# VHH binders against Profilin-1 (pfn-1), part 104

Target 1, 132 residues: Profilin-1 (pfn-1), of Caenorhabditis elegans (q9xw16)
Amino acid sequence: MSGWNAYIDTMTAAAPSIKRCAIVGAADGSVWARTEADNVFKASEEELKTFVALFNDVTQVPAKGADIEGVHYVVPRTEESLIFGKKENTGFFAVKTKSAVLIAVYEGPNEVAAQVRKAVESMQTYLNNAGY
Short names: E, the ipSAE of ESMFold2; O, the ipSAE of OpenDDE; V2, 0.75 times the mean of E and O plus 0.25 times the DockQ between their complexes.

## First folded at step 21 (VHH)

Design uk6 (from uk4 with K107P; framework vhh_7pa5_2; at its last read DockQ between E and O 0.91; V2 from the best seeds 0.88)
Fold by ESMFold2, last read:
Structure uk6 (fold): chain B 132 residues (1-132), chain A 123 residues (1-123)
Amino acid sequence: as target 1 above (132 residues)
Amino acid sequence: QVQLVESGGGMVQPGGSLRLSCAASGFTFSSYAMSWVRRAPGKGPEWVSYISGSGKSTHYADSVKGRFTISRDNAKNTLYLQMNSLKPEDTALYYCVVGGPQPPPLPGETQHWGQGTQVTVSS
């Protein structure tokens, strides 16, 4: 389908705790690829536009939290190109490249968060090295 | 199974116009951004334009801005590219693809392109 689907598949294979995943345009939140079928990533285009705009000033995100798929997450900390959200037994990592934002929503105990982060950052690094 | 079928190409003189169509099936068309990509003779793929799933956000390569207009009809599962003021440099095989600008292939990945539709601009 989308050439971005290979990136979705690579992230979900690398971190089985990822339940839903999407790649969206950094400029507008448009969906370029997402998990489908049993694990449809369900966020409106309007919500995703608001979400990617958080990267315009990551220093304000911990005070606001973040919403994805209609779920509000606390955001303990951010980095220039990374937002980590947490809610109960679920969380997300989102990373920004020049063109895209990669979003992975996971379930599981805190021990799996590092694996999820590594999976999304691996793809972020690959894209960054290619100028994306 | 995702299917994308391009049409509307042809031969035109410089300054002419063409409208490309892309018929989509096998997926929820309105949920995804769509792109046009072209490959000129002797050159690699060049991203031309993309439009968001809702159609509210459009983006263009500098080389076509002001001359090309991307649009979509989500009721008909169809993507369009209106090409005006065509130049010989626009001669290429044009493809529609799902998503924004296509990423670099991952190691071992072969990216697959459809048949495309040929646009030839010459006197």
Scores: ipSAE 0.828, ipTM 0.910, lowest interface PAE 0.7, mean pLDDT 92
Fold by OpenDDE, last read:
Structure uk6 (fold): chain B 132 residues (1-132), chain A 123 residues (1-123)
Amino acid sequence: as target 1 above (132 residues)
Amino acid sequence: QVQLVESGGGMVQPGGSLRLSCAASGFTFSSYAMSWVRRAPGKGPEWVSYISGSGKSTHYADSVKGRFTISRDNAKNTLYLQMNSLKPEDTALYYCVVGGPQPPPLPGETQHWGQGTQVTVSS
């Protein structure tokens, strides 16, 4: 579909616990690429617009949590360009680049979270270095 | 299979106008942002504009801001680019692409773009 699909595939390959993944515009939450078919990323444009706006002030996010695909996640803490959340045996990692937000939703024991984080942060670093 | 077919290109004089169209199929069109990118002779691809899936949000490269307008008709699975006040520097092959500004190709990645539509601006 586009060059962004390769980035989706790279992240999902790096962390098999990722169930759904999306790359969206940091400015408006528009979907640039996402997992499809049985693993379709289901967040609406409106929801994503709200989500990416959280990066405008990440310090407030732990107090209110974050919603992705209609699911509410507890956000233990945030970093300047990182929002992550947990719900039972699921969670998400979202990282912001210059122009995009990478979102990975995962399922599994808490131990899998480290691999998911590494996958999205590696991609974040790659894109940042490339000016994206 | 994703298919993107561009049309509407042509030759115009500086200051002229063209309207490009892109017919999309093989995916849920309204779920994705769409971009126009262009490739001028001897240059790499340049992102021109993108529009959100709903069409509510639009973005433009500085080089075309104020002159180009991106729009879409989700009922027709069609993307448009209205180009006004065309300049010789706008001469390029124009492609429609899924998503926003396109990232660098990853190792081993094969880029699959359509044939594009040629826009030539000259006196």
Scores: ipSAE 0.925, ipTM 0.955, lowest interface PAE 0.4, mean pLDDT 95
ESMFold2, look of step 21: ipSAE 0.799; ipTM 0.898
ESMFold2 (binder alone), look of step 21: mean pLDDT 81; pTM 0.816
OpenDDE, look of step 21: ipSAE 0.839; ipTM 0.916
ESMFold2, fold request of step 22: ipSAE 0.803, 0.812, 0.814; ipTM 0.901, 0.901, 0.904
ESMFold2 (binder alone), fold request of step 22: mean pLDDT 81, 81, 81; pTM 0.814, 0.814, 0.814
OpenDDE, fold request of step 22: ipSAE 0.924, 0.924, 0.924; ipTM 0.954, 0.954, 0.954
ESMFold2, last read: ipSAE 0.824, 0.825; ipTM 0.907, 0.908
ESMFold2 (binder alone), last read: mean pLDDT 80, 81, 80; pTM 0.804, 0.817, 0.805
OpenDDE, last read: ipSAE 0.925, 0.924; ipTM 0.954, 0.954

Design vk1 (from vj15 with L50M; framework vhh_4orz_3; at its last read DockQ between E and O 0.97; V2 from the best seeds 0.90)
Fold by ESMFold2, fold request of step 22:
Structure vk1 (fold): chain B 132 residues (1-132), chain A 122 residues (1-122)
Amino acid sequence: as target 1 above (132 residues)
Amino acid sequence: EVQLVESGGGLVQAGGSLRLFCAASGFTFSDYSMAWLRQAPGKRREWVAMISYAGDFDYADSVKDRFTISRDNAKNTVSLQMNSLKPEDTAIYFCAAFDSFDSGDTYDYDYWGQGTQVTVSS
C-alpha cells in the first residue's frame, strides 16, 4: 500500500548497486511495491507468478534458472529462502518472507553482491518479525 | 592443489570455429557452477557464458547463438564451442569456478584458470 514504498527506498539506499526492486506477494506474485520513475521494475504479472513459485522448492531452481523482466538468469546458488541469479555484470537476489518475496536486481562487479544480499536479508528479517 | 587449465585457443580466420576446454582438478567439480569470461586489450573482463552445477546455462548477448557452453562431470571439464567467430571475439578466455554450496557472503569466483588466447583475423 501507501507505506510499502518506504521499504523499497530502504533497500535501494542500503545498496546503491540495486537498480530495480520489488515486493510481491508470495502466493501469486502480485506487486505490493516497486521502484518507479526512471528505474521502473517491469516484470509482467505472469512472469512474477512463475517467479514466486520457484520458492516452492529452491533446490530445483539451479537446473532451470529464473526469468525476471524478460531476462534469463543462471542460478548458481540457492538457500532455503534465497535465490541468487547472474547474467553478465548484473544479477538479482530474491528472498522469501512469510507473505512476500523481495526482489532486487543489481548491476556491478561481483564484490557488490554481498551488500545487495545484506540489504534484502535485513528487510526479510524485519518483515518476518512484523508478521509479513 | 586446485587447478583450472584452459586449452584450445589459437589463431583462426573470421567465420571460423574453435572449441575451448577447461580441465578442473583438486575440488568436487559437480558442486561448482562454471563460467567463461574474456578480456581483450584495453577492455575490462567480460562474462561470456555460465553453466550452473545443475546444468542451466546462458550467454552474453554478444555471443548468443554462436557459442555453446557444456560440462562433463565425469571428465571434470567445461567447454566452449565458438562458431562464426568475429574479430571482436579476440581475447584471452578464462575459465572460472563458483562454489554453489558455500554458505558464506562471498559471491566472487573461487578459482580461475591461466587463460587461453583466441585471435580472430580479418
Scores: ipSAE 0.859, ipTM 0.929, lowest interface PAE 0.5, mean pLDDT 93
Fold by OpenDDE, fold request of step 22:
Structure vk1 (fold): chain B 132 residues (1-132), chain A 122 residues (1-122)
Amino acid sequence: as target 1 above (132 residues)
Amino acid sequence: EVQLVESGGGLVQAGGSLRLFCAASGFTFSDYSMAWLRQAPGKRREWVAMISYAGDFDYADSVKDRFTISRDNAKNTVSLQMNSLKPEDTAIYFCAAFDSFDSGDTYDYDYWGQGTQVTVSS
């Protein structure tokens, strides 16, 4: 969906530390849009199906972590509609909308994380208001 | 007063082992995810290992299968067992605490230890 690609561009523009990003269906993990070219988001459909299911009970996620693109992330913090993962100099933010999950994988020092969160939450708010 | 105090560092020969400890006080330890980081001379600080407040953990690729992180909430301690040490593991090792229940937008570590020197000779 070309329209969803624009939202990927919006998030990556808002937070340059985002390396890979995806918008997936909250129900089944189907990919609606993702970063391409030199920064392809490579999570498998099966992995994404498992990932989006984490939002059924985010309070349990810190005990098990989360896997994205074959990489395991420690999850030191969750909120009702947010999962934050950490791995070396990388991390991810995942946020849930009415019908989608936004995933942004970033690289950099911890200081960049706040900007990444802001980018995905801004998109979260926009999509929720749009009914998605 | 918040304190993180590392111990267990020292000089060891390549192939040897050390166990680092970090004793925490002054905050609700069980609400924090704990990490070990290290900084070698002339290099950037690097992430070594992390254990969530709920017990999941992971390691930097460079230390996988050699290091083991663990925590004891009853004692307010986090440990790092380091086996098969290499000269490239030489660094100051820091214990750091991440508030897992912070409502703000801080994603850096809230508290740091003073660090403990680990030197691995060839």
Scores: ipSAE 0.925, ipTM 0.959, lowest interface PAE 0.4, mean pLDDT 96
ESMFold2, look of step 21: ipSAE 0.828; ipTM 0.917
ESMFold2 (binder alone), look of step 21: mean pLDDT 84; pTM 0.844
OpenDDE, look of step 21: ipSAE 0.874; ipTM 0.932
ESMFold2, fold request of step 22: ipSAE 0.829, 0.830; ipTM 0.920, 0.922
ESMFold2 (binder alone), fold request of step 22: mean pLDDT 83, 84, 84; pTM 0.840, 0.850, 0.846
OpenDDE, fold request of step 22: ipSAE 0.904, 0.919; ipTM 0.945, 0.955
ESMFold2, last read: ipSAE 0.809, 0.835, 0.826; ipTM 0.913, 0.922, 0.918
ESMFold2 (binder alone), last read: mean pLDDT 84, 83, 84; pTM 0.846, 0.837, 0.845
OpenDDE, last read: ipSAE 0.923, 0.925, 0.925; ipTM 0.958, 0.959, 0.959

Design vk3 (from vk1 with T106S; framework vhh_4orz_3; at its last read DockQ between E and O 0.97; V2 from the best seeds 0.91)
Fold by OpenDDE, fold request of step 22:
Structure vk3 (fold): chain B 132 residues (1-132), chain A 122 residues (1-122)
Amino acid sequence: as target 1 above (132 residues)
Amino acid sequence: EVQLVESGGGLVQAGGSLRLFCAASGFTFSDYSMAWLRQAPGKRREWVAMISYAGDFDYADSVKDRFTISRDNAKNTVSLQMNSLKPEDTAIYFCAAFDSFDSGDSYDYDYWGQGTQVTVSS
């Protein structure tokens, strides 16, 4: 688990607008790594279990939205392995790898979203190539 | 030609109500998530409400329980019912459209209305 913290640092360094992020098991939502210190990712295990299950059919997510850390997000766009949520001046990107889900919650104007996506997708590609 | 046209703004007293409408044309409305944003004098643009193309919606905390967003795909309209209005709600209100099926990397709104003025007096 400790090795996964480096990937959290990589994503947050790549996109400064990311406030909190986590790497969780795709099967059960178990937390492998998360942001700590002043920006602790605080989603509960039960919430994460529900969240990762959204990837079973991403096409249905826009109809019901997604909840992270007790906050409801409207989900205006999904792709095969990606969920994008929006709430006020915040949003999130979640991407699925072979065995994990990467979640990044960001704050800022819409212009920062592309950089956040790039950060999580870069990590997605890396982990997929590594077999995770 | 793509158009978003807001209507329903005006002057109301605090505690009053307004209903804003946004009429869309020139694009496939059902493929877009719709949002209301507002900009008060001297302030940054503020997200007010959003409704996905599939019908899920949410609100800014400042307007929750007072505003209601809805859409009618048959009429290509999105509306914002505004109750219990406060002077702090004074702003130009904009309707915006987000392409929910865009394959690109843009996460801004694709289309904007001209805005409608809402003024709430104390």
Scores: ipSAE 0.928, ipTM 0.961, lowest interface PAE 0.4, mean pLDDT 96
Fold by ESMFold2, last read:
Structure vk3 (fold): chain B 132 residues (1-132), chain A 122 residues (1-122)
Amino acid sequence: as target 1 above (132 residues)
Amino acid sequence: EVQLVESGGGLVQAGGSLRLFCAASGFTFSDYSMAWLRQAPGKRREWVAMISYAGDFDYADSVKDRFTISRDNAKNTVSLQMNSLKPEDTAIYFCAAFDSFDSGDSYDYDYWGQGTQVTVSS
């Protein structure tokens, strides 16, 4: 729907280094919205189901890493509701809300990562306050 | 005082092997994720391999299946075994440390070594 797609647009506008992103259901990884067209977020249903389950215990994630869109990311840092992954000159931030997981895949130098985190955490706060 | 000291670089023929070592001191090594990066003349520094504080690892696609990263928390070292070396692997190789438990807003590496030169001749 156009409503959820607006949140995708808000995150990509806030941090232009975000190349693909999605909002998925925290319980099952179902896609509520994602970047489309030339920047399609291509994670499979099976991959997303596995990915959102990482938030059941983020402390175990650095030992295994995380896979998104068929790419393995080393996860050097997590927080209670946040996972950060790295692969070459790319990375991701994922944050959990009450009902959803926000995933942003970015490209660029490491200095860009804090801006990406700020964009996804701002949306996390907004959705939590809205009951999602 | 924090130190990361690389060693093991040198001149090697294409197809050969080298093993790089990075010795760390002055910080709690087991709290850090470690990476190898490299910089060829006139090029930007690129990520080669990373190993998390908890042991997961991965490699740049260009070196996958030829390079192996490992860490030894008892000795405070990280190493990079480099096999089947190619001339395009010629670079200064840097060891870098990422604080996995830092609550700050930085996502860059906290410490860098001075680098060790690897030169692969045709």
Scores: ipSAE 0.854, ipTM 0.928, lowest interface PAE 0.6, mean pLDDT 93
ESMFold2, look of step 21: ipSAE 0.828; ipTM 0.919
ESMFold2 (binder alone), look of step 21: mean pLDDT 83; pTM 0.835
OpenDDE, look of step 21: ipSAE 0.872; ipTM 0.932
ESMFold2, fold request of step 22: ipSAE 0.843, 0.849, 0.853; ipTM 0.925, 0.925, 0.927
ESMFold2 (binder alone), fold request of step 22: mean pLDDT 84, 84, 83; pTM 0.845, 0.845, 0.836
OpenDDE, fold request of step 22: ipSAE 0.922, 0.922; ipTM 0.957, 0.957
ESMFold2, last read: ipSAE 0.845, 0.842; ipTM 0.923, 0.922
ESMFold2 (binder alone), last read: mean pLDDT 84, 84, 84; pTM 0.846, 0.845, 0.842
OpenDDE, last read: ipSAE 0.908, 0.927, 0.926; ipTM 0.947, 0.961, 0.960

Design vk6 (from vj2 with S103Q; framework vhh_4orz_3; at its last fold request DockQ between E and O 0.94; V2 from the best seeds 0.90)
Fold by OpenDDE, fold request of step 22:
Structure vk6 (fold): chain B 132 residues (1-132), chain A 122 residues (1-122)
Amino acid sequence: as target 1 above (132 residues)
Amino acid sequence: EVQLVESGGGLVQAGGSLRLFCAASGFTFSDYSMAWLRQAPGKRREWVAMISYAGDYDYADSVKDRFTISRDNAKNTVSLQMNSLKPEDTAIYFCAAFDSFDQGDTYDYDYWGQGTQVTVSS
């Protein structure tokens, strides 16, 4: 239990469609906090190391997609500090802060995506302002 | 005028094959990721396959290794090769376009075709 777990709770409370999420180090993919219990975020640190490296050039991510928890996602859209992936009735938003990457995997129709993004971006803003 | 027009649907026996086409016009096709979705009678719409504007693709688990999605930006088309068809593949198949460069909070498809009927008999 760390202070970072509170941020996980904040994001999941803000967007109920988030099934799993994690806060990881932007430099090495180390897990700072993640959903646990019945909604364990299961990505390995090796996988996360590869994932966070995608932010070195987000414009190339749509050509190769992204893998999270052993699942491949098509990435139809990226922004400067954001990666959006889709698969069936699931998707993810990943955003980068000064020192972290926030990853939220959600389940539901496309209509829930906006709320998930808002939750993750709100946390992104908070952490950036806090120096993280 | 924006148009997505599906074709290639029809009646086939189980184990057969169909190739669906979607012809796009009225928008910058290369800026859009394309998807195939299907809806069977009495069931919810189901995601089938998607190909990003940059060429990466994936499939629903139910059709993986049987269906192949591809796109041709020169012809403004997206295709779905369907092999080893099963009765449970029976549905109206829709192509949909996702604006990959939209700056907003819309994560739904911008354009839809009218759909093409696929019927797989036992």
Scores: ipSAE 0.926, ipTM 0.960, lowest interface PAE 0.4, mean pLDDT 96
Fold by ESMFold2, fold request of step 22:
Structure vk6 (fold): chain B 132 residues (1-132), chain A 122 residues (1-122)
Amino acid sequence: as target 1 above (132 residues)
Amino acid sequence: EVQLVESGGGLVQAGGSLRLFCAASGFTFSDYSMAWLRQAPGKRREWVAMISYAGDYDYADSVKDRFTISRDNAKNTVSLQMNSLKPEDTAIYFCAAFDSFDQGDTYDYDYWGQGTQVTVSS
């Protein structure tokens, strides 16, 4: 699981506005890798289990929102394998691969969101092509 | 023509209440998530509340339990009930609309109102 940390580094380097990031198992929310140290990603096991289950039907998510790291996000947009959430000057993108969910929590105005999405979707594509 | 028009601002004493309205026209309101933002003099614009097109909502921590956002898709309005107002709530309040079904790569608000002034005196 230590080898997965390189993917975290790749995403955070690609989009500096990402402050916390994680790769979790799509079936159970288990943490495969996350940002550590001064920017630790600190979602609970039960929260992550609930979070990954949102991808079972993303069309229901805008009516309920999403919780991550104890923060409620309004979800104004979803796509088949993508959830976008907002809270104050922060937001998240989460994308699902075959085996995993990638979660990136960013800070900044809405203008930075496109870079964050691009970083997360590039990794989604890479992991899907690698069989994950 | 797309328009967002805020109303209901004014001068109120601390502890008082105001209700802001945002009237929308020129787009399919029910496909948009709506937000209130505010900007105090010399400060950056800050997010106050948002309500998704499907009805979930949340608030900035500084206004939680004092402000209530709601929408009326039949009237194409979003409102912000502001109770227990504090001098720190003094700002221009803006209504903004986010296209929840746009396929583009932009994540900024598509439309903005001109704002309504709220002034809370001590």
Scores: ipSAE 0.836, ipTM 0.921, lowest interface PAE 0.6, mean pLDDT 92
ESMFold2, look of step 21: ipSAE 0.812; ipTM 0.914
ESMFold2 (binder alone), look of step 21: mean pLDDT 84; pTM 0.847
OpenDDE, look of step 21: ipSAE 0.876; ipTM 0.932
ESMFold2, fold request of step 22: ipSAE 0.823, 0.829; ipTM 0.919, 0.920
ESMFold2 (binder alone), fold request of step 22: mean pLDDT 84, 84, 84; pTM 0.848, 0.849, 0.843
OpenDDE, fold request of step 22: ipSAE 0.919, 0.915; ipTM 0.955, 0.952

Design vk7 (from vj2 with T106S; framework vhh_4orz_3; at its last read DockQ between E and O 0.96; V2 from the best seeds 0.90)
Fold by OpenDDE, fold request of step 22:
Structure vk7 (fold): chain B 132 residues (1-132), chain A 122 residues (1-122)
Amino acid sequence: as target 1 above (132 residues)
Amino acid sequence: EVQLVESGGGLVQAGGSLRLFCAASGFTFSDYSMAWLRQAPGKRREWVAMISYAGDYDYADSVKDRFTISRDNAKNTVSLQMNSLKPEDTAIYFCAAFDSFDSGDSYDYDYWGQGTQVTVSS
């Protein structure tokens, strides 16, 4: 396993509500690491290419939503480097680093969302400081 | 004073239709994404539909193709057209408002209506 897999483990350990997680290239959506085994992150390369492009203008994302793993999410909130999606009892946080996009899909009530955000943002900060 | 007031609930037979309305006041409606949730007796609260402040929307799988959510920013209203109703749709339906421009760390709904009863008989 690459060093990137360790970052997947760090995020999932920090927020147990995260069901699937991936680190992908910000430029092309290529998968650097992802959850596997019983919780495989299944987004296609084409889908991820489209997804990472959303960060070119996050302000437009709430108008069209976001698709991950064939599931459409309403995006009620974005920030400069963050996209938050919602679908039933699931949601996702995606954050952008210098060269990567971190995606965490979670399951649970709204109360778990803050912990998920904290997990991905902590990793975002770490990777940014490391030059990634 | 912030208010969300649901209306349009009632008793209908299976296969029937209802249209729910939620009238909002006391806050900048256009800055909020709006959702409908429901709670049936003895069951957990269930997400039904959501429409972002920018107009994108989606539905729970259980109501997809039967329900339609829409909003009117000029009137500060969000509506839920419910067609082909089933007994399992029986619940109290709530509208809720999500602040789409909150800089905080809360991802819960900021405002809730008191709910409107929907009863579907078999």
Scores: ipSAE 0.929, ipTM 0.961, lowest interface PAE 0.4, mean pLDDT 96
Fold by ESMFold2, fold request of step 22:
Formats: structure tokens, C-alpha cells, sequence
Structure vk7 (fold): chain B 132 residues (1-132), chain A 122 residues (1-122)
């Protein structure tokens, strides 16, 4: 998905604390694009299928947390189309569009999280407006 | 107002145990995810454990299997059982609260305790 890789680059450029990210199908977790090379996004297909299903009812996520790339994250906050997870000095934001889930894994203290969220939500808005 | 008050710190020998408590008041405790963080002299504050408002939890890898976080919403407390303590666990331990229902753009902890000293001697 040649054009989808540009969206990965846009998100990582907008928030340098993003270390890995992916765009996956909302229905099945299939990978449309992801960071590659030294910082490959390494979630398994089984993990991604389970992960995107969290958006079926985000109110249940804080009770069970979220696993991505073999790491368990405590989820202290969700919104209708957004999940925020924390583990030590790392975290993730995931947002759902009409057809996809955007996942960004970042490293850094809590102070960097707002920039990461902004980068991911800007792309969420763009893809929704484009019909995805 | 809002208060988070840690207790249970002290001096213990390596291999020993301590149980920290954090008593919360002045806010709706059940709406907050709670964390323990620690700061050793000359080092940055580090995340030790977190428990969501709905009960999921996790630990820093360096303390996993030795520490247990729990919360009691009826008593407005969060605790940290610390077993098999090492000198490296020496730090001021802070309780922190994260508003799980705030939809703003801040992801910092909203409230902090004053901290309780844990000193683990060789």
C-alpha cells in the first residue's frame, strides 16, 4: 500500500517521540502500512485482531488493558474513538477512523503525549474526511 | 482539598518487605487511575506501577514479580506491597492520580502526594 506509507511518514515526522506506528484495518487488524527498517512495528496478526476489537466497546478497555508488540499497557483513559495506554516511559495512542485504526507507540515522559495525540488525531481527521 | 498521603516507608534490610499506602481525599477516587512512581537521589522520577480506575495493572520490568499494586475504592486507598527489596529500590515513592475521564489534551498526573522514603540497606 504505497500511498499508505506516506501517512506513516507524516505521523512520525509530526511527533518525533513516536517510535513505531501502523495503520491497520478496523475490521480484522490487517496491516495497511507500518514503520519499517530499524523501528519495525512488530505486532502479530493475532495481537492486532484482538487490539482493533477493543474499539467495539472502549468502555471495557480500562479493565483489561491492551497488548501490542508483546507489551501490556495499562489503559487509564479512552474516548469514543481513542485509546491511550501506558507502560513505564512509553505509551501508545490508537484512534479509529471509518475503516482503519491508527496506532502510534511513543517513548518519553507524559509531557510528550499531547504532541503524539495531536499527530494521530490529525491523521484520523484527514482519513475520515477522505472516506477511510 | 485534594490530598494524597503516602505512608509505610522506612528503613529495611535487603531481602525485606514493606507495604506502602496512599490515602486519597478531596476527589472522586473511583474515576482516577493510580500510580506509584519513585525518585532516587540524582535520578529522574520513574514509573513503578499503575492500576487503572477499572482494575487492570502493570509494573516496571525491574520490580515485576516483587511488587504488587492494589486499590480499595471503598477506602479510597492504593497500596504497594514491596517484597524482596534491593538497595536499588531506595527512593522517595510518590502516589499519583490520573483523571481517567478528563478529555483535555494533558496527559500528566493531576495530583501527587508528598512522597514517603524507602531506604534499603545492604
Amino acid sequence: as target 1 above (132 residues)
Amino acid sequence: EVQLVESGGGLVQAGGSLRLFCAASGFTFSDYSMAWLRQAPGKRREWVAMISYAGDYDYADSVKDRFTISRDNAKNTVSLQMNSLKPEDTAIYFCAAFDSFDSGDSYDYDYWGQGTQVTVSS
Scores: ipSAE 0.853, ipTM 0.927, lowest interface PAE 0.6, mean pLDDT 92
ESMFold2, look of step 21: ipSAE 0.839; ipTM 0.923
ESMFold2 (binder alone), look of step 21: mean pLDDT 83; pTM 0.838
OpenDDE, look of step 21: ipSAE 0.877; ipTM 0.934
ESMFold2, fold request of step 22: ipSAE 0.834, 0.822; ipTM 0.920, 0.917
ESMFold2 (binder alone), fold request of step 22: mean pLDDT 84, 84, 83; pTM 0.848, 0.844, 0.838
OpenDDE, fold request of step 22: ipSAE 0.928, 0.923; ipTM 0.961, 0.957
ESMFold2, last read: ipSAE 0.828, 0.823, 0.819; ipTM 0.920, 0.918, 0.916
ESMFold2 (binder alone), last read: mean pLDDT 84, 83, 84; pTM 0.841, 0.838, 0.846
OpenDDE, last read: ipSAE 0.909, 0.928, 0.928; ipTM 0.948, 0.961, 0.961

